# Ledger of designs, part 44: VHH binders against Profilin-1 (pfn-1)

Target 1, 132 residues: Profilin-1 (pfn-1), of Caenorhabditis elegans (q9xw16)
Amino acid sequence: MSGWNAYIDTMTAAAPSIKRCAIVGAADGSVWARTEADNVFKASEEELKTFVALFNDVTQVPAKGADIEGVHYVVPRTEESLIFGKKENTGFFAVKTKSAVLIAVYEGPNEVAAQVRKAVESMQTYLNNAGY

## First folded at step 21 (VHH)

Design vk3 (from vk1 with T106S)
Fold by OpenDDE, last read:
Structure vk3 (fold): chain B 132 residues (1-132), chain A 122 residues (1-122)
Amino acid sequence: as target 1 above (132 residues)
Amino acid sequence: EVQLVESGGGLVQAGGSLRLFCAASGFTFSDYSMAWLRQAPGKRREWVAMISYAGDFDYADSVKDRFTISRDNAKNTVSLQMNSLKPEDTAIYFCAAFDSFDSGDSYDYDYWGQGTQVTVSS
């Protein structure tokens, strides 16, 4: 699954405000690819297992928030296959494909959020069309 | 007409307490997540606390364990209890509303209050 790293590069190139991101299995939270080197995505697979389970009912997530890399995020908005979280000058977008969850943690003002969403959703569409 | 009106600010000594209120009107309050932000002189506006429309909340690290955010949907209010205040907490405090059910591509706050001054003396 080394080819998944290319998708990480595609997302980070599309949205420079993305600091860390990962592609994980939707069923079990297993890591398929993640940012490394200077910006290592550090969420444990146990944490990710809990995270991906949030997509079983996204309408309940705003009541409990979401934890990524040991950080708690308030989740002010969800959509059918999307979770949006906020924490100080950071946030995250998580989207679900047929078999994966894409997570992008970003840093910056609220204005950068739209670009991050677009990057993640573009990848979501690509992977869905590819059968993933 | 949409309104967010902050109150409860003022002058307090270090170690003291204040309780800020934000009264909302003109929109469906229960559909919005609410936040407190602050801006000190010469500094950028910073995130202080947020409470989702469903009741989950969190705080900036600088105010954690000292501030408490709460909301009352029946009264259309959000509050910020501020304990153990420090001089570095001096700022104008704003309440802001985030539309939690907007299908658009905006992730900024939709409505802002006028702000209330909080001054903490040493």
Scores: ipSAE 0.926, ipTM 0.960, lowest interface PAE 0.4, mean pLDDT 96
Fold by OpenDDE, fold request of step 22:
Structure vk3 (fold): chain B 132 residues (1-132), chain A 122 residues (1-122)
Amino acid sequence: as target 1 above (132 residues)
Amino acid sequence: EVQLVESGGGLVQAGGSLRLFCAASGFTFSDYSMAWLRQAPGKRREWVAMISYAGDFDYADSVKDRFTISRDNAKNTVSLQMNSLKPEDTAIYFCAAFDSFDSGDSYDYDYWGQGTQVTVSS
């Protein structure tokens, strides 16, 4: 799974505002890779299972929000394969590929969000083209 | 013309209550998630509360259990009930609108009110 760790590094390098991120299985929320060391992504397996299921109908997510790492996020915007959450000076982008969900939690003003989205969507495109 | 107009601010003693209102016009209110932010003197603007266009909401940890955000789409209003106010709640409170259906890459608030002063005395 060392290859997946490289993708974590790619996303975090592309968007320095990303504090924690993970690549998980779209079917079951199993963790394929995540940030470690000082910025450990700490969502539980049960939480991730629930989270990835949100993509079954993203249009319903803004009504109930999303929980990541025990933190509740208001979800003011979704797209077909994207969920965007906000909480104080933090937020997250989650995007779905053919077989995975990429989750990036960031910290900073709203201006950094676009760069975070670009980073995760770039990885989304790459993984989709690779068959994942 | 887009407008967000806050009201309900003022001077109150610690432990008191205020209810802020924000009246929106000039845009499709139901398509926007609404937020309250505040800026105290010498401090950065901080997020206070947000309610999605679909009704989910959350609060900053510093105001949880004291503040309540609500919206009325029929009246194009968002409210912030503030109870058990503290001196540290003193700030200019802003209403802000987030376009929940924007196809672009902007994740900032699209519209802002002029702000309303809230002063909590000890």
Scores: ipSAE 0.922, ipTM 0.957, lowest interface PAE 0.4, mean pLDDT 96
Fold by ESMFold2, look of step 21:
Structure vk3 (fold): chain B 132 residues (1-132), chain A 122 residues (1-122)
Amino acid sequence: as target 1 above (132 residues)
Amino acid sequence: EVQLVESGGGLVQAGGSLRLFCAASGFTFSDYSMAWLRQAPGKRREWVAMISYAGDFDYADSVKDRFTISRDNAKNTVSLQMNSLKPEDTAIYFCAAFDSFDSGDSYDYDYWGQGTQVTVSS
């Protein structure tokens, strides 16, 4: 939690279009860190448990979409450890590490999405190399 | 040659209905997620509805419960049924295609139609 907050700051600095962000446990969705104050990441523990379970088989996700913070996202693309969701002028990227799921909710047109993906994947690589 | 061709636009009175169609050719339609976007005069293009290649869908809050998106992979079409139309729905409506299996770093739509005008009068 305390040490994990620095990773939240790193991702949001790398991609300013990220408005809300969290690091949660891959097994149970428990919150290790999240954006706070004016941009609180507002997903419930029950919602996060359901969300992280999507990584058990990402190929099934485009058929049903994903819910985060009470918002439904159409999921038009997934990769082995990555889920991309879209709703209006917002979207999310979520990536799985060995122990965690990184979630970044962004605002902006689709063209900003590559920067968001790069930010979360860079952190994914870092945490995996660190054993997380 | 890739084409997305919208049709079904026109002039309709407030409270009326229109059905838009988008005919696709030149690519493997079933691998693409499809969206409808619209652009009113002087405004930025906005997302209206999206349907994934696997069938999940959603709508902008402003059109929820009034619009229905659907796709027909056998006919290579996506449609938008628009009910209870309001003057604020007046716009050019665009069909767009998103490659769901592209592993590149682009998250923009790959293909766009030229648009069909919808005008909702009082």
Scores: ipSAE 0.828, ipTM 0.919, lowest interface PAE 0.6, mean pLDDT 93
Fold by ESMFold2, last read:
Structure vk3 (fold): chain B 132 residues (1-132), chain A 122 residues (1-122)
Amino acid sequence: as target 1 above (132 residues)
Amino acid sequence: EVQLVESGGGLVQAGGSLRLFCAASGFTFSDYSMAWLRQAPGKRREWVAMISYAGDFDYADSVKDRFTISRDNAKNTVSLQMNSLKPEDTAIYFCAAFDSFDSGDSYDYDYWGQGTQVTVSS
């Protein structure tokens, strides 16, 4: 069990609509921590490598969307270090830190999305300030 | 004044086709991602399809391979081609617009149409 698991628990507790999440290396998509057990985050290594590379130019992402856990998401909005994707009543927020990408997959109406973004951005700020 | 006006709804037999249109005015259409949602009686509104401002799109699994979303930025329209219609597709269909460049913290759709009724008879 890694110490990174505590950060997973912090994000899922801060936004209960988060159903799965992960912390992965920004350079290679390697998994540092993820939700486990009945809510396991099941993205493949190759999928994660492709996913983190989207942050090389977020302005190109809305034209192609993003794939996580074998699901295609339409990406209607990005920011310098943030990607937001939608599929049916689910979505994701992904944010980049100095060394990592935080990925949170949520379920719920659009009203819950702000809470999810706040949870991942709060962790993004924390990790950046800690040198990650 | 912002408007989204849906059209093209009606009564159609199962297995038939229908094309919905959403005409937009009063905002910079090319900055918006567009979606179709639907609501059947007694059910929650559900996402049907979305097309980003930059052209990527996807569909709810229940309509994939039967529905096609497209947009025309020159005419400020988004359309939904619905083929192989089933009674389960019966609903009010809404066009919605999402400001892809909004600086605010809201992730709700900014604009909604009034909806157009689609009824699929068996």
Scores: ipSAE 0.845, ipTM 0.923, lowest interface PAE 0.6, mean pLDDT 93
Fold by OpenDDE, look of step 21:
Structure vk3 (fold): chain B 132 residues (1-132), chain A 122 residues (1-122)
Amino acid sequence: as target 1 above (132 residues)
Amino acid sequence: EVQLVESGGGLVQAGGSLRLFCAASGFTFSDYSMAWLRQAPGKRREWVAMISYAGDFDYADSVKDRFTISRDNAKNTVSLQMNSLKPEDTAIYFCAAFDSFDSGDSYDYDYWGQGTQVTVSS
């Protein structure tokens, strides 16, 4: 699973506004890789299990919101394999691949969100093509 | 024509209450998440509260337990009940709309009101 750290580095390099990032199993929320040190991704396994289950029906998520790292985010937008959350000057993008969920928590003005989305979706596409 | 019109602002003493309203027209209100933001003189715009198109909501820490956001899709309105107001709440309060079904690349608010002045005196 250590090889997944390279993908974390790729996403964080592509979008400087990303503060914390994780790649987790889509089935159970198990952590495959995450940002460490000063930017450690802190979501618990139980929280991640709940989070990845949101993708079972994304249409319901805006009614419930999403919790990451003990923080509640309002979710104003979802797509089939994407959940977008907002909180003040922070937010997150979560995208689902064949077998994983990529989560990126970002900080900055609203205009940085597009770059963050592109970073995680690029990785999504790469992993999907690789069979993950 | 798209319009967001804020109302309910004014002068109030510390500890008082105000209720802001935002009336929306010209777009499908129920498809939009709504937010309140404020800007004090010389300060950056500050996020206050947001309510999704589906009714989930959250607040800035500075206003939690004092402010309440709500929406009425039948009337195309979003409201902000402000209790226990403080001088530091003084600002122009803006209503903003976020298209929850936009397939584009924008993740900013799509529409803004002109704002309503809220002044809290000591």
Scores: ipSAE 0.872, ipTM 0.932, lowest interface PAE 0.4, mean pLDDT 94
Fold by OpenDDE, last read:
Structure vk3 (fold): chain B 132 residues (1-132), chain A 122 residues (1-122)
Amino acid sequence: as target 1 above (132 residues)
Amino acid sequence: EVQLVESGGGLVQAGGSLRLFCAASGFTFSDYSMAWLRQAPGKRREWVAMISYAGDFDYADSVKDRFTISRDNAKNTVSLQMNSLKPEDTAIYFCAAFDSFDSGDSYDYDYWGQGTQVTVSS
């Protein structure tokens, strides 16, 4: 389990605007790793179970949005394995791997979003190649 | 030519109401999520509300339960009903469009209106 924490550190180092981050099981939303200390990722198990299920049909997500850590996000864009949400000066990227969902909540202007996506997608590629 | 034109701004007393409109043209409106942002004097631009192309919406905490965003795809318009207005709501209000089907790496708004002035007096 400690190995997964290294992947959290890699993503947060690649995109400093990421405030909270988690790696969860795609099947059940179980937490494999998350940011802690001053930047604790606080989504509940029930919420994460609901969240990962959004990937069953991402095309429907923009109609209902997504909830993370008790906060509702408008979802203006989705791709096959990606969900993008916005709220005020925050947002999130969630991407799905073979067996996991990576969630990164960021803070900043819209200009920082591209870097956050790149960080999460790079990890997505790495994990997919590793069989996860 | 792409255009976003805001209207409905003006001067109102605290506790009053205004309804802003944004009329879009020159692009496929139904493919865009729409947002309202505002900029008060001497302050940075802030997010107010957003409605996805599919109709889900949310608000900044400062305007929640007072403002209502809606869209009419048949008329290519997005509206912002503002109730219980406060002096702190004084700002230029901008309409912005986000391409929800862009395959690129841009996550900023693609189009902006020129803004409409809203002034709330004490």
Scores: ipSAE 0.908, ipTM 0.947, lowest interface PAE 0.4, mean pLDDT 95
Fold by OpenDDE, fold request of step 22:
Structure vk3 (fold): chain B 132 residues (1-132), chain A 122 residues (1-122)
Amino acid sequence: as target 1 above (132 residues)
Amino acid sequence: EVQLVESGGGLVQAGGSLRLFCAASGFTFSDYSMAWLRQAPGKRREWVAMISYAGDFDYADSVKDRFTISRDNAKNTVSLQMNSLKPEDTAIYFCAAFDSFDSGDSYDYDYWGQGTQVTVSS
């Protein structure tokens, strides 16, 4: 699935505040692509399986939070296909496509969040149109 | 009129405890996630704790296991119990509200209190 790495590069280029990013299967949390080298996305298989299952009912996620890479995030906002989490000066956006979940962990002040969301939602739209 | 009013700050010795309160009015409190932030002199404002509108919460690593955040929707209050206080906890503590049901592109806090001073002496 080397072609999926290009989508990782596209998202990270669009939002420089993204520190780590992954594209995983919506059904099982299998990793299709992720940031590597100095910014390795380190979520475990079991963690990702649990994470993608959050999209089965996003309305319940704010009561439970979300765990990514062993870090617990408070989830103050969800939408039908979006989960937003916060932790100190970091946060994440996760969006669901037809067959995938895109996860972007970012670092910075709250002002950077909008750009991160735009990056992952742009990719979401692209992948949905492509049938993924 | 929207109001967030912090209280409970003061001077304490290291190892002591304080309980901060934030009283909210002028908006639907139950629709907001609430956070505590602090700013020490010459330092950036830092995230301390947050509790979602649905009750999940977390803390900065620097205060974990010492601070406890809680909310009371019936009273429109959020509180921060601070135990085992350290001199490095000295700061102005702010209460902030995050609209959890906003459909816009803002991910900043919508409302802020004026802050309450916490001073921990060695």
Scores: ipSAE 0.922, ipTM 0.957, lowest interface PAE 0.4, mean pLDDT 95

Design vk3 (from vk1 with T106S)
Fold by ESMFold2, last read:
Structure vk3 (fold): chain B 132 residues (1-132), chain A 122 residues (1-122)
Amino acid sequence: as target 1 above (132 residues)
Amino acid sequence: EVQLVESGGGLVQAGGSLRLFCAASGFTFSDYSMAWLRQAPGKRREWVAMISYAGDFDYADSVKDRFTISRDNAKNTVSLQMNSLKPEDTAIYFCAAFDSFDSGDSYDYDYWGQGTQVTVSS
């Protein structure tokens, strides 16, 4: 219910440069919550299945990049549970929890990226501690 | 000392081609993702193309079908082939390096070249 949508609101409030974000199931990419209304997170079911599967081996992602919302991102950096992508003046951070993948798409210069990462990692920690 | 040195800029007629090169030294080039950015007078620096340390790449929409980025890890170089040049491509072009394995909290480029001027006449 509204509980998952509240996590979307928490992330967007913590990092105003986030323009769209979602919480999706780690196994199949099913959408648990997403930004809606004027800033709808528009990723297809097929795209999300492919996207979450990137976490099966993050070390392979820089070689192929990542597609979300029909946009290709070059992935210059990954960590065990984190993928960072870039395209022009936009980018994304995605982090994996036990059951979910958190995706945040931001706009702005590279200086805003650290705030976006912190927002998604704080939620990652919270959800992991809650068993998700 | 770290160096990124661009070359290949110059004056060219609209519709022409140029190839830019960026020679890198002083760091482990294969651990870095590389980008070309450009800055025209009165404009902010803009992202033109990027190639990850592992070889994936993409372009700004304005140059996508005209420019090609490539890298040679054996020679520590990145190049930008620019075809079908337009006056709007006139800018200083910068090579930049992004440490793909840095554990810090910076997500900006670590090293920049001094730039090479590209001027496209109509």
Scores: ipSAE 0.842, ipTM 0.922, lowest interface PAE 0.6, mean pLDDT 92
Fold by OpenDDE, last read:
Structure vk3 (fold): chain B 132 residues (1-132), chain A 122 residues (1-122)
Amino acid sequence: as target 1 above (132 residues)
Amino acid sequence: EVQLVESGGGLVQAGGSLRLFCAASGFTFSDYSMAWLRQAPGKRREWVAMISYAGDFDYADSVKDRFTISRDNAKNTVSLQMNSLKPEDTAIYFCAAFDSFDSGDSYDYDYWGQGTQVTVSS
């Protein structure tokens, strides 16, 4: 798509357990970049619009969960700018920047989650500092 | 002392039902999301169901529409109603607790039960 693809590559390189990830607009869920090829991030525009709206009040998300790519995730933990979901041997981290939401879907045991979070949060910090 | 104690397991015929219970003590139960996991002989431990501290829940595809997870914060219990049981459901079932308000970098379950054996005969 654009230079944003480089940020996707950075996150996936930092956490090999990330299977799919996307950078979307925080306001409308528009896709700025996403994993492609064998690991296409397949969330619809409508779904992403709903998803990014979860950050309007993250404290309510654990009560209703989150849907990504047609898959429902239980959300056992949220922070001010972070949503963590779990399902079977998969999960996701979503973090919000000034203007974007970063979503990383990972696969593996719970032990890999910390690395995924670090990858996404590192990108979050970078983008925030860059004004995004 | 933190403790999770599973109960309700046993031997049942295929198509039968069991209800598992997990009684928690020694921690603030309402702050934890609860999960059921199972481990069959020779197989890896697998996620069965989870219910958040706020009541949202989901299931593994293999048990969806057959199992029901619920929690009672007043009693510090989480339950797993298992219907239409199959031989492949045979496993040790574990109750696990996830601290939903931890500020650390741990995303594993904080507490585990000893497990309860579920055996489904064909």
Scores: ipSAE 0.927, ipTM 0.961, lowest interface PAE 0.4, mean pLDDT 96
Fold by ESMFold2, fold request of step 22:
Structure vk3 (fold): chain B 132 residues (1-132), chain A 122 residues (1-122)
Amino acid sequence: as target 1 above (132 residues)
Amino acid sequence: EVQLVESGGGLVQAGGSLRLFCAASGFTFSDYSMAWLRQAPGKRREWVAMISYAGDFDYADSVKDRFTISRDNAKNTVSLQMNSLKPEDTAIYFCAAFDSFDSGDSYDYDYWGQGTQVTVSS
């Protein structure tokens, strides 16, 4: 519920394989913005609260995986502020900023994943520089 | 040199079982997440199952409840137990390795096996 929708549009334009994305509060998973209309990002409040807490210790995430929109993702790689998950021909990248977590769910083979990561990391850098 | 070698493929009747193995060498196996993919004639390669380096796993919906992925870090192997096989499971099955600690931009599998044929007859 904010003027953050432009950032959603920026990420989806930068990587067309992104099908749904959201910006959520890092502390509680509250939704600041998300893809709407035809491609509504449908993660529940409880899923998002659990999801953002994964960033409290990303080294534990590969043992647990991650759930978004009722889908379990195997997490084969994390970095201090990044989680990458896979399920079939889909995946996600999530990155943490000072105040937020950016989540992008994409479809496509592994070759598209690098572009998705670049899109979310560019926004991560921008929001961090803006104090978010 | 890095090698992934699949074994255990063959011809089975529908309803039967096979167990595929993938033996890995030439890299630190415990740092890799492992996957099975398959390619049927005339089809694109599809993801079948994945197991992270830390042990979490999942399956394609089409094989859920019939296939089980597991890994043995002491033996550097990943396996795929395939039960209740159907003719549509007929494919070449590939083992693939994903470097879970690579910080580069690559999100492709780093290593692939040559594949093992599974043929399920009705």
Scores: ipSAE 0.853, ipTM 0.927, lowest interface PAE 0.6, mean pLDDT 93
Fold by ESMFold2, fold request of step 22:
Structure vk3 (fold): chain B 132 residues (1-132), chain A 122 residues (1-122)
Amino acid sequence: as target 1 above (132 residues)
Amino acid sequence: EVQLVESGGGLVQAGGSLRLFCAASGFTFSDYSMAWLRQAPGKRREWVAMISYAGDFDYADSVKDRFTISRDNAKNTVSLQMNSLKPEDTAIYFCAAFDSFDSGDSYDYDYWGQGTQVTVSS
């Protein structure tokens, strides 16, 4: 069915400011789906393993920041299952479900950040309700 | 009353240095992540540096290794040391505060200073 790839399309359609995104396993960072082609989400398995482990204690993340795709982001806010990072006119939202972490990297002004968060949290809720 | 007040701007020669300060009052400073942004004439406002409430920081690529952001929670200040200044750094520099513990959906800066002018002569 390849349903995971359809979820990538759903998130990017819901928030066009998302430039790259991925769905990865929460335990090990394994890639279940990601944007491909011209805008490939390019992160190593080692980087993703480190990234998903940030959710083990989100309260420590603002002191360290977060790295994805070789870019360092200042993390000014976290919530129990959400990490928000900023770098210049770009940022990311990452949310954790029962089994996965959703990562969306976006570009644009502050109003698009709220749209990106809404898109990833809507998917987070959907996947949690589906048992993932 | 919330205030962010920038100081330390001025006129300097290319290659020179300036240190900007932002004094904060009227809110719990230690709960905020702080940023410096700048706006040159005819340009959009751009992000220069940010320091989280917990101390992590980063810079725009164009100023990295020339600028240093730091904060002092005891004095409610954030500063920007600017070295090796170039004419391209000429701008109004703004201090901005981001509520790191707001549970809402807002991702805008909550407070802005009035800005301080930095002019770098060639």
Scores: ipSAE 0.843, ipTM 0.925, lowest interface PAE 0.6, mean pLDDT 92
Fold by ESMFold2, fold request of step 22:
Structure vk3 (fold): chain B 132 residues (1-132), chain A 122 residues (1-122)
Amino acid sequence: as target 1 above (132 residues)
Amino acid sequence: EVQLVESGGGLVQAGGSLRLFCAASGFTFSDYSMAWLRQAPGKRREWVAMISYAGDFDYADSVKDRFTISRDNAKNTVSLQMNSLKPEDTAIYFCAAFDSFDSGDSYDYDYWGQGTQVTVSS
């Protein structure tokens, strides 16, 4: 385990509906940590580079959606450092820190989404305060 | 008073087509992402299609290539064209609205229609 893997464990423990997640570099999409063992986060380097670039202008994202792990998500809402995507009974939250993008893919009804957002935003705040 | 009113449901033979409409009033339609969901007897309500306020869309895998969602912001309507209908498409179809600019923590649909019945005979 690297030191970054502990943050993956923290997010998945905080919101059990999170099935896969990753911490990637904001500039290039390089993987700093991701879920491995049971539910590997399977995004290509090219996909992640494209994905993190969405944060260059989040206002454009609802018009084109977002792709991660080969799945297209409709993006009905974004905020300055947050992208929310939906596909059937699944979704994702992605948040940007100073240096990274946190991605959490979850399963469950819309009630679950608020807890997932809370888990990733708590980590966002922690990493920002730590200078990341 | 907010209203979402579905129409266009009915009885159709397998292989046929129907076009559902959802007329919206009482809110700023262009700020909302819209979805169609359906519920068959004895089953959970399932997501069928969604179109963002800015026009991106997608479908449940079970209806992809047969259904088309579209919106008309001038008329405050969302439609669902359903082609090549199958008996398993039989359900009550609901239109739902999601506030894309809500500053709160809610991720539930804000408004629901009453639903329109679609029945596909074998």
Scores: ipSAE 0.849, ipTM 0.925, lowest interface PAE 0.6, mean pLDDT 92

